# Ledger of designs, part 138: VHH binders against Profilin-1 (pfn-1)

Target 1, 132 residues: Profilin-1 (pfn-1), of Caenorhabditis elegans (q9xw16)
Amino acid sequence: MSGWNAYIDTMTAAAPSIKRCAIVGAADGSVWARTEADNVFKASEEELKTFVALFNDVTQVPAKGADIEGVHYVVPRTEESLIFGKKENTGFFAVKTKSAVLIAVYEGPNEVAAQVRKAVESMQTYLNNAGY
Short names: E, the ipSAE of ESMFold2; O, the ipSAE of OpenDDE; V2, 0.75 times the mean of E and O plus 0.25 times the DockQ between their complexes.

## First folded at step 18 (VHH)

Design vi13 (from vg84 with F101M; framework vhh_4orz_3; at its last look DockQ between E and O 0.92; V2 from the best seeds 0.82)
Fold by OpenDDE, look of step 18:
Structure vi13 (fold): chain B 132 residues (1-132), chain A 122 residues (1-122)
Amino acid sequence: as target 1 above (132 residues)
Amino acid sequence: EVQLVESGGGLVQAGGSLRLFCAASGFTFSDYSMAWLRQAPGKRREWVALISYAGDYDYADSVKDRFTISRDNAKNTVSLQMNSLKPEDTAIYFCAAFDSMDSGSTYDYDYWGQGTQVTVSS
């Protein structure tokens, strides 16, 4: 699983606004890799299990929001393989691959959101092409 | 023509209450998440509250338990009930709309009101 840390580093480095990242199993929310040290991704296993299950029906997510690291985010929009949330000057982007969910938590004004999405979707494309 | 028109602002003493309204027209209101933001003099515009098109909502920590956001899709309005107001709540309050249906849209708010002044005296 140590090989997955490289992907975490890639996503984290893609935009200064990205603070914490995680790669988890799409089926059960098991952590494959996450940011460590000063920017530890702190979501619990139970929380992640609930989070990845949101992708089973993304149409319902805007009605109830999403919780990450004990923080509630309003989800203003979803796509088939994308969920993103907003809270003050923070937010998250989560994308689903064939077997994983990639999560990036960011801080900054709304203008940084596009760059964060691009970062996680680039990784999504890469992993999908690699069979993950 | 797209319009967001705020109302309900004014001068109030600390501890008092105001209710802001935002009337929307010119777009499909029910497809948009709605937000309140505010900007104090010399400060950056800050997020106050957001309610999704589906009704989920949240608040900035500084206003939580004091402010309440709500929407009425039948009337194309979003409201902000502000209780226990503080001098630090003084700002221009803006209503903003976020397109929740267009995957090609930006992640900034699509439409803005002109703002309404809220002044809380000590």
Scores: ipSAE 0.817, ipTM 0.904, lowest interface PAE 0.5, mean pLDDT 94
Fold by ESMFold2, look of step 18:
Structure vi13 (fold): chain B 132 residues (1-132), chain A 122 residues (1-122)
Amino acid sequence: as target 1 above (132 residues)
Amino acid sequence: EVQLVESGGGLVQAGGSLRLFCAASGFTFSDYSMAWLRQAPGKRREWVALISYAGDYDYADSVKDRFTISRDNAKNTVSLQMNSLKPEDTAIYFCAAFDSMDSGSTYDYDYWGQGTQVTVSS
């Protein structure tokens, strides 16, 4: 937990609009690290297992959306290893690495989304280059 | 030239219904996710409903079960059925389009309509 928590801190520092964040195993959705204390990332094991499986074919996701922390997000855009979801004045970016899925839930209008995306994609690149 | 044109607004008493339409032209409508947003006097613009280009949808909690978003790709329209209207629903309602296929997307809405006024009197 302690070694992975630094990556959580890096992402939240890079994009302050990120309010909750997690690193989970790509195969099973197991939580490797997450935001804690005042901003606990709260998703069930069952929900995360379903969520990471969306990366098996991201082209199917816009038709069904995605659920995180019991909230349904409409997914207007995906890329090969990225899912973007929206609900009211919140949204998420999720990206897949070799071994993990990084999930960042943010608050703010769509104009803050670019900073959130860059934070998670920078970490995606770093972890992939490190073999994860 | 891209256009989004809202219609169907008006004055209605509380408990009434209105149906808003947004007619789109100048882009490939089926590649876009469509949203309704609203802005009340003195308030920030808020998300009301979103429907993805592939058909999934959701609503702001304040309008859930009262409003229904739908799209018609053959007619290039998105609509918002608004039932059980309350004075709190009074606002200018905007249609917005999000390019779902652009790899260089800013992840913000690409096009906006000029809005249609909805006024719900007590």
Scores: ipSAE 0.758, ipTM 0.891, lowest interface PAE 0.8, mean pLDDT 91
ESMFold2 (binder alone), look of step 18: mean pLDDT 82; pTM 0.826

Design vi14 (from vg84 with G104D; framework vhh_4orz_3; at its last look DockQ between E and O 0.89; V2 from the best seeds 0.83)
Fold by ESMFold2, look of step 18:
Structure vi14 (fold): chain B 132 residues (1-132), chain A 122 residues (1-122)
Amino acid sequence: as target 1 above (132 residues)
Amino acid sequence: EVQLVESGGGLVQAGGSLRLFCAASGFTFSDYSMAWLRQAPGKRREWVALISYAGDYDYADSVKDRFTISRDNAKNTVSLQMNSLKPEDTAIYFCAAFDSFDSDSTYDYDYWGQGTQVTVSS
């Protein structure tokens, strides 16, 4: 199974509230895989380059928020390799691996966030253990 | 003992203004991101505004340009200035606190106020 699309499918299957997601290069924001078709992840490469650079110092992110797909998210919490953003009844989790950033945009109240976080962090752990 | 106490609700004519306050006690307020949510009769609770512990903020599209969230870490308060009120803004307004440094895996609000009623008459 070549390509990164299988990991996209794994995350969306694990947390149905994920509506769009992507795997992008941690150094440059280049898209390795993303949801396509009816749920296209539509962030530009320029936006993604800015986004992945937030992981250079996650402690600065809550003061300015984060933009994905032209939407501003308030970031109430970060962890060493995780950024959590909120906008209305939607949000995102993004996590960094050795080589990549995983981004999942979900819809639903905060109660669904735990499932989304677990799906993304499980993939983060898997990719880190695989050397990515 | 953690408490969030909302005030400033009431009955107001369409086009009027109200200012809501949420007084917080029992936790380190500056470590928390603060939100206003509302629940109208027969509807689900909806996000109105959020201000992070570090000062970034945003609003639901339906209230943008009419509502202003602010926080005062010295007084342990968050407020919501509501201008140009419409009957659709009628709801119970809740203050909620999110521990920005807690490792809790739920990523849900940790504390809720009891709410304050806002009623906007046509």
Scores: ipSAE 0.748, ipTM 0.884, lowest interface PAE 0.9, mean pLDDT 91
Fold by OpenDDE, look of step 18:
Structure vi14 (fold): chain B 132 residues (1-132), chain A 122 residues (1-122)
Amino acid sequence: as target 1 above (132 residues)
Amino acid sequence: EVQLVESGGGLVQAGGSLRLFCAASGFTFSDYSMAWLRQAPGKRREWVALISYAGDYDYADSVKDRFTISRDNAKNTVSLQMNSLKPEDTAIYFCAAFDSFDSDSTYDYDYWGQGTQVTVSS
């Protein structure tokens, strides 16, 4: 396992509602690490390439949504380095670091979303400080 | 005063149609994503449809291709066209508003309507 898998484990452990995670290159969507085994993050690199490009103009994302793992999410909120999506009792948070995009797919009611955001933003801060 | 007022509910036979409306007032409607949720007796409130403040939308799998969500920012309304209704669609339907620009958002719905009863008979 690469060193990036440790960060995946950290994020998944940070909030019980987090089911799948990925760390991908911000430039091209290349997969650096992802959850595997029972909770495999299934997005293709082609899909991820499209996804990370959304960060080039986050203001447009709420108009078109975001697709992850073949699932369409409505995106009701974006910030400069954050994209938030919702679908039924699931959603995702994606945050951008200097060189990576962190994606966490979660399952649960809206009340758990704050914990998921905290988890990915904590990792975002850590990686940014580490130069990634 | 913030208000969300649902209308259009009622009794309908299976296979029939209803159109729900939600009229919003007291807040900047165009800044909010709008959702329809429903709660059947003895069940948890469930997500039905969501339309972002920018117009993208999606549906629960159970209602996809039967329900249509739309919004009119000029009139501060969100609607839910429900076709091919089934008995399992029987529930109280709620409209809810999600603030897309509140930095203190808890990622929950900020405002709720009182709900409107939809009953689909066999």
Scores: ipSAE 0.863, ipTM 0.920, lowest interface PAE 0.5, mean pLDDT 93
ESMFold2 (binder alone), look of step 18: mean pLDDT 82; pTM 0.829

Design vi15 (from vg84 with T106V; framework vhh_4orz_3; at its last look DockQ between E and O 0.81; V2 from the best seeds 0.77)
Fold by ESMFold2, look of step 18:
Structure vi15 (fold): chain B 132 residues (1-132), chain A 122 residues (1-122)
Amino acid sequence: as target 1 above (132 residues)
Amino acid sequence: EVQLVESGGGLVQAGGSLRLFCAASGFTFSDYSMAWLRQAPGKRREWVALISYAGDYDYADSVKDRFTISRDNAKNTVSLQMNSLKPEDTAIYFCAAFDSFDSGSVYDYDYWGQGTQVTVSS
């Protein structure tokens, strides 16, 4: 068990449009923490293993998209350690740290995307600086 | 300057088909992901389909299996084939462009067309 749940709370508090969120191991997709209860992040282990492997070459992701929680997202943009996906009025930001991938699934108009990105990138920076 | 111009809208009977086109100019089309959105009277604009600059695509669940998005980078166009149309598909349809490379920190559509009306009668 770990205190990783506090980081989930930090991200969801920073961007209320985040509906589901997870921290998973970058090598294997194992779940270190996730939103629970009413907002269960429900991606399978197999799906998460495939998802984190996208970070092996983010430049290939826009051609095939990304699947999370059984939902296909079109990926119109990636950056070195960031994947952005869209489906209808929802989307996700995922960022990679040294050891983990942070995933935030949000709902809302495009205007909320900047707040979500800021929340996950702030945590990415924090965890990288802490050696994770 | 940048322009997105939709065409192909009109009045059609339920069960019919229409093909929408969006002609793009004033930017490097192949660097942009392209979307169709629609807005019915009194409703918020909703996402219909998105095709990435690299070719992956998907649809809103309400139009899946009836609509097909495609792009032609040589002609700077994106199209939406709309089959088995229903009265609830009635809306103004907009073409929108998302800069996949050169955008700042904003994760929103950079350019919008004026829209084309689609009306599906029962």
Scores: ipSAE 0.730, ipTM 0.876, lowest interface PAE 0.9, mean pLDDT 91
Fold by OpenDDE, look of step 18:
Structure vi15 (fold): chain B 132 residues (1-132), chain A 122 residues (1-122)
Amino acid sequence: as target 1 above (132 residues)
Amino acid sequence: EVQLVESGGGLVQAGGSLRLFCAASGFTFSDYSMAWLRQAPGKRREWVALISYAGDYDYADSVKDRFTISRDNAKNTVSLQMNSLKPEDTAIYFCAAFDSFDSGSVYDYDYWGQGTQVTVSS
């Protein structure tokens, strides 16, 4: 188990609504760690490459949406280092660190979004302070 | 005063069509993503469709290819064209507004309409 897998476990455990997570390279979308087994994160390399590139200009993302694991999400909101997507009772939060993108896919009503955001942003802060 | 007012609901036979409208006032409509949700008796409120402030949209699987969401920023309206209606589409339909530029608005919709009843008979 790599050190990055521990961070996946931390994010997954932070909120019950979080189902799948991934840590990928911000530059190329390469997978550093992801949830596996029953909750395997299934995004392809090509998809992740496209996804991380969205952070190059987040202002355009709400017009196009974002695709993760073959699912299209409407993106109602973006910030400089954050992309938020919605699909029925599911969604995702993605945050960018110095060198990585953290992705958390969640399931639940809108109220769970606060917990998911807190989880990924906490990890974002931690990794940024650690130089990642 | 912020208002979202739904209209266009009613009784229709299975296979029929309805067009719902939501008229918004009291806020900067163009900064908000708009959604349609519905709640059937005894069931949880469920997501139907969403259109971002920038025009991207998507649907619940149960309504995909039958419903069409659209918005008109000039008129501050969002619409839901519902075709091939089924009895299971019977519900109160709500329009909701989602601020896309307020960091505190990612956790819930900011504004809700009172809802409009849609009844589909078999």
Scores: ipSAE 0.773, ipTM 0.887, lowest interface PAE 0.5, mean pLDDT 94
ESMFold2 (binder alone), look of step 18: mean pLDDT 83; pTM 0.842

Design vi16 (from vg84 with T106E; framework vhh_4orz_3; at its last look DockQ between E and O 0.89; V2 from the best seeds 0.84)
Fold by ESMFold2, look of step 18:
Parts: C-alpha cells; structure tokens; sequence
Structure vi16 (fold): chain B 132 residues (1-132), chain A 122 residues (1-122)
C-alpha cells in the first residue's frame, strides 16, 4: 500500500458523503493525490496555493471565505488546523498536517458534517503520527 | 433565555418584495455566524443564505441576485431582503445561529427561530 491514493480511498470509504477530496502539499498546494475519474477533484494548482496559505492565519478566513473548485464557501468557523466551509447543500473540511493539507468536499446538510470531520481528522492524526 | 425571533413574513404577489428580520437575544451575537433557511411544504429544509460572524456571505444559487443578507451587531439582528419574489420562494423561513467559537460543536446550528411564513401568489 505505497500510493497516496490509498489515503483518498480510506477517507471516502469512512464518510460516503465525501464526494471529492485531495491531499496537497501544505507549503505550495501541489497535489499528492485526489479523487479521479467521475468524481475528479478539479481545483487548479493556483487555487490550491492560495487555499493552503489560509492556514498561515486561520483567524482571518471567516472574513473572506475560501474558494475550492471555483466555488466560494462561507467559512463560519476555523480551528488551529481546521477550516470548515459551507455552500448550499455542500461544504468542505480541510485539515493541516505537518506537511500536507487534506481537503474533503461533501454533499449533505450539516447533519453529516460530524462524519466528514471525523474522517478527515482521523487521517490527519494518522499522517501526523507517520511524520507527514 | 436564548431567543431568535423572525418577523416580516406575509403574503405578497409574485414580483414583490419582503424584508425579514431576526432579533437575537440571550447570547453574544457577534460570536455567531447567522443563516436563513427555508422549508416548503413536503420538502426538506434548505439553506438560503449565510453570513459569517466576520462578515463574509453567500446565497443559494436559486436566490442569488434577488436576496441580500445583512447583520447589525449593534442591534443583534440579521435581515434578509427578498426582491423579485417567485411562487417557488413560498416557505417557512428560519433564522439560525452557528457558534463560531465552540470547540466542542458538531459544526451544526446551535439555535433556531420558530420561523415566519412567506407566501408568494402568482
């Protein structure tokens, strides 16, 4: 199990409401892995560079929101290593590890948010413990 | 003790306007992100607009360019200006509050109003 794609599969299996996700470099937004094919994660590298920089000061994010895949999300809340965004019946959780940012875009009402958050935070913990 | 009280609903002809207000009490309003949601008969509640505690906002695509959300932290109110109303906007409209600083939250709304009926006739 040597590819980054296995971590994508683990997150999507843990929270089926996740429709697209990616693991990107925390410093530059370079894509390490993402959902592909029918559920391709379509954010550009330029967009991802801007997005990961939000983690430099998460307290400023609620004032301006966040863009992923060309969609603007209102960010009603952040934590040290977590950004939560909402748009209609969709949202995202993004979490930062030492080396990466994990991004999960989901569909569903806020009721499913705990499931999505748990999936990404579990992977965050795993990658941090593995040195990433 | 916590209250969210909506007002401004009513019956209006298609193409008309209404302004909804939500008056908040019993919590530190400026720490909360505020939303309007609506529920039409036989349908699930749906998101209409959200304004973060820090002022960013957005709308459901179906109401964008017709509705405007705003907040007034001095008066503890959030409002929804609804222009160019259509029969499909008929619903009960709810104000909801999201604690932006509760580290134990499940990332869901903490408080809800009782709703105000908006009925748009053609």
Amino acid sequence: as target 1 above (132 residues)
Amino acid sequence: EVQLVESGGGLVQAGGSLRLFCAASGFTFSDYSMAWLRQAPGKRREWVALISYAGDYDYADSVKDRFTISRDNAKNTVSLQMNSLKPEDTAIYFCAAFDSFDSGSEYDYDYWGQGTQVTVSS
Scores: ipSAE 0.773, ipTM 0.893, lowest interface PAE 0.8, mean pLDDT 92
Fold by OpenDDE, look of step 18:
Structure vi16 (fold): chain B 132 residues (1-132), chain A 122 residues (1-122)
Amino acid sequence: as target 1 above (132 residues)
Amino acid sequence: EVQLVESGGGLVQAGGSLRLFCAASGFTFSDYSMAWLRQAPGKRREWVALISYAGDYDYADSVKDRFTISRDNAKNTVSLQMNSLKPEDTAIYFCAAFDSFDSGSEYDYDYWGQGTQVTVSS
């Protein structure tokens, strides 16, 4: 396993509601690490390329939503480096670092979202400080 | 005073249709994504449909192709057209508002209506 897998484990441990997670290149959506085994992150390369490009203009994302793993999410909230999506009892947080995008797909009631955000933003801060 | 007031609920036979309305007041409606949720007796409140402040929308799998969510920012209303209703659609239906611009808020709905009863008979 690459060193990036450790960061996947850190995020999933920090928020138990996170089911699948990926770290991808911000420029091209290339996968650096992802959850495996029973919780495989299944987004295609083409999908991830499209997804990371959403960060080029986050203000437009709530109008069209975001697709992850073939699932469409409504995006009610964006920030400069954050995209938040919802679908039924699931959702995702995606945050952008200097060179990466962290994606966490979670399952649970709305109350778990705060913990998921904290987990991915903590990792975002760590990676940014590390130069990534 | 913030208010969300649902209307349009009632008794309908299976296969029938209802249109729910939610009238919002007391907040900047256009800054909020709007959702419909429902709660059947003895069950958890479940997500039905969501429409973002920018107009993108989606549905629970159980209602997809039967329900249609729409919003009118000029009138501060969100609607739910329910077609091909089934007994399992019986529930109290709630409209809820989600602040799309306050990053300091909990990632939960900020405002709730009191709900409207929908009963579908077999």
Scores: ipSAE 0.861, ipTM 0.923, lowest interface PAE 0.5, mean pLDDT 94
ESMFold2 (binder alone), look of step 18: mean pLDDT 84; pTM 0.843

Design vi17 (from vg84 with D99E; framework vhh_4orz_3; at its last look DockQ between E and O 0.49; V2 from the best seeds 0.00; counts 0 for: pae O 2.9 > 2)
Fold by ESMFold2, look of step 18:
Structure vi17 (fold): chain B 132 residues (1-132), chain A 122 residues (1-122)
Amino acid sequence: as target 1 above (132 residues)
Amino acid sequence: EVQLVESGGGLVQAGGSLRLFCAASGFTFSDYSMAWLRQAPGKRREWVALISYAGDYDYADSVKDRFTISRDNAKNTVSLQMNSLKPEDTAIYFCAAFESFDSGSTYDYDYWGQGTQVTVSS
């Protein structure tokens, strides 16, 4: 058992286009788990604190975008607990659970986005039902 | 009924400028994020610029200081000002629309124009 690391492995296995991902605390952006080694998720603590606060009002996000790992993403859509960002041939999905934010950065054309979304939303649902 | 119609393409010498326009009809333009993409011969289509329905925007790194995207919700248009053009900018440029509020199950562009050719000669 690796605790939170097993959830990282589950998401990356479910959607191979995910290149980096993390599970961070919804209140403070603290990193609970992330992809490591050759594909380390490198967002700073300050950046993650700012990022998770976007979920306080997702309707404001499309006007200003979102930054992850020093990259600016245009956010063309949000949903109640989901932020989608785009930059060139990459993008991210981020979803909020009761206590965490799941962040998945993917590479590939937009056609691949459905599998990434399914992977993160499935984990979101699972963690919410488990009380996280 | 949905239409995206690009215009403003043509032949220009390196260092020149062009302005592309995309006229939209058949949907509520202000609810859509708009993008320009391009496809050069033998290459895959690539993202050039995106402007959200709420006004944030960004560019591919290769064009960032040379191209400017803007939108006019009153005229249902998005435009791309292209300055300091290089031969590598030669491509068909496509306008695309991304529904921001109700896309069903996809996070891909919902509508595409047919493209306008930009050719930059050295």
Scores: ipSAE 0.713, ipTM 0.871, lowest interface PAE 1.0, mean pLDDT 91
Fold by OpenDDE, look of step 18:
Structure vi17 (fold): chain B 132 residues (1-132), chain A 122 residues (1-122)
Amino acid sequence: as target 1 above (132 residues)
Amino acid sequence: EVQLVESGGGLVQAGGSLRLFCAASGFTFSDYSMAWLRQAPGKRREWVALISYAGDYDYADSVKDRFTISRDNAKNTVSLQMNSLKPEDTAIYFCAAFESFDSGSTYDYDYWGQGTQVTVSS
């Protein structure tokens, strides 16, 4: 297990609604770590490349939404280093660090969204402080 | 004063159509995403449709291909065209505005309407 897998485990364990996670390169969408086995993160390399590029201009993302694992999510709004989306009782939070994008896909009612956001933002802060 | 006022509800036969409207005032409408939610008797309030401030949209699986959400920023309105209505669509329909999912709550939208009753008879 790579060192990055530990961070995946941390995010996944942070909230029961978090089902799949990935840590990818901010520059090219290359997968550094992801959930596997029964909850495998299934986004393709091409999809991730497109996804991380959204952070180049987050202001345009709400107009077109975001695709993860072949699923289209509505993006209500964005922040400079935060993209989140919703699809019925599912959603995602994606945050950008210095060199990575952290993605958490969750399932459950809207009440779980705050927990998911806190999980990925906590990891974002940690990794930024660590220089990643 | 912030207001969201729903209209267009009523009684309709199964297979019929209704168009709901929500008129917003008292806040910068164009900065907010808008949603329709509904609550049937004895059931939890559920999300129906969403349209972002930029115009992207999504639907609950139960209403997909039957309902259409739209917004008019010039008029500060959001609409819900409901076709092929079913008895299970009977509920109070609410218009809501929000900027983010920060609250992590289905009920914690920034602004809510009072709701409009939709009744679909078999």
Scores: ipSAE 0.120, ipTM 0.559, lowest interface PAE 2.9, mean pLDDT 90
ESMFold2 (binder alone), look of step 18: mean pLDDT 83; pTM 0.837

Design vi18 (from vg84 with D102E; framework vhh_4orz_3; at its last look DockQ between E and O 0.90; V2 from the best seeds 0.83)
Fold by OpenDDE, look of step 18:
Structure vi18 (fold): chain B 132 residues (1-132), chain A 122 residues (1-122)
Amino acid sequence: as target 1 above (132 residues)
Amino acid sequence: EVQLVESGGGLVQAGGSLRLFCAASGFTFSDYSMAWLRQAPGKRREWVALISYAGDYDYADSVKDRFTISRDNAKNTVSLQMNSLKPEDTAIYFCAAFDSFESGSTYDYDYWGQGTQVTVSS
């Protein structure tokens, strides 16, 4: 297990609604770590490359949405380093660090979204402080 | 006063069509993403469709290719065209508004309508 896998475990443990996670390079979408086994994160390299590029101009994302693992999400909210998507009873939070993008796909009612955000932002803060 | 008022519900035969409307007032409509949700008796409220404040949209798999969501920012309205209706579409349909710019604490819908009944007979 790589060192980055520990961060995946931390995020998935932080909120029970989180199902799949990935840590990818902000520059190219290369996978540094992801959930495996029964909850494998399945986004392709090309998809992730496109996804991380959304952070170049988050203001445009709500007009076109975001695709993760072949699923289209409507994106009702973005911030400078955050993209939030919804699809039925699922959604995702993606946050950008200095060098990475953290992605958490969750399942549950809207009430769980706050917990998911806290989980990924906590990791975001930690990694930023660590220089990543 | 914030209001979301649904209309257009009613009784229709299977295979028929309805068009729901939601009229919004009391808030900056263009800053909100709008959703339709529904709740059948004894079931949880479920997501039907969402359209972002910027116009991107999507649907629940159960209604895809049958329902169409649209919004008119000039009139502060969101609509749901429902075609090829099925008995399982029977529910109270709710309009909901999601603040896309200032409601970062909850990430939940900020405003709800009272709902409109849709009944599809077999």
Scores: ipSAE 0.879, ipTM 0.933, lowest interface PAE 0.4, mean pLDDT 94
Fold by ESMFold2, look of step 18:
Structure vi18 (fold): chain B 132 residues (1-132), chain A 122 residues (1-122)
Amino acid sequence: as target 1 above (132 residues)
Amino acid sequence: EVQLVESGGGLVQAGGSLRLFCAASGFTFSDYSMAWLRQAPGKRREWVALISYAGDYDYADSVKDRFTISRDNAKNTVSLQMNSLKPEDTAIYFCAAFDSFESGSTYDYDYWGQGTQVTVSS
């Protein structure tokens, strides 16, 4: 539908274990694009505003975790621009670019986490290089 | 050598309680997030609970309100209090450790215990 939807398609194609993902504004959590159809990314605006604010200080996140789509994730690791969360046999990677936060929710064993991380970090690099 | 050693498993009647312990050695325990996983015969290993190095925690939906994870950084232990046990909780329970600060992380558990058997009789 839009140019931003192409980036969603690129990430989901790179890592099939991604079940839902979104690109949201880093300042306010507004949805620029998301998976749709049978895999609609359903996080609320209120939840996304809170979520993107976690990137203001990622060092505080492991103490409180992160909520996406009404699911609480324990965050065992963060990096300056990356948050990794786990819940049962699911998880998420989220990365921040200059203007956006990319969120990918995946299902599968820990082996698939590396594929998901690579997909979102590759897009992070691309968008940063493009000025976003 | 890094070791994770589970204890506290055993046989218990349905409705009973057990407390599992995982003793850790050979690494800086406070830098690790700790998990309990379990594997029943013929089934895939499943996540039971996780507690981050900084203290946030959560549980699989099937055990929520019955199980409690906690950690003691002074004693290098993580524990799992299991109440209201059901036959479906029968499994080998494993302690696992995740390095929260390792550069170049694979985002998988770094260390595993040998497991402790929990058997809940009907």
Scores: ipSAE 0.740, ipTM 0.886, lowest interface PAE 0.9, mean pLDDT 91
ESMFold2 (binder alone), look of step 18: mean pLDDT 83; pTM 0.838

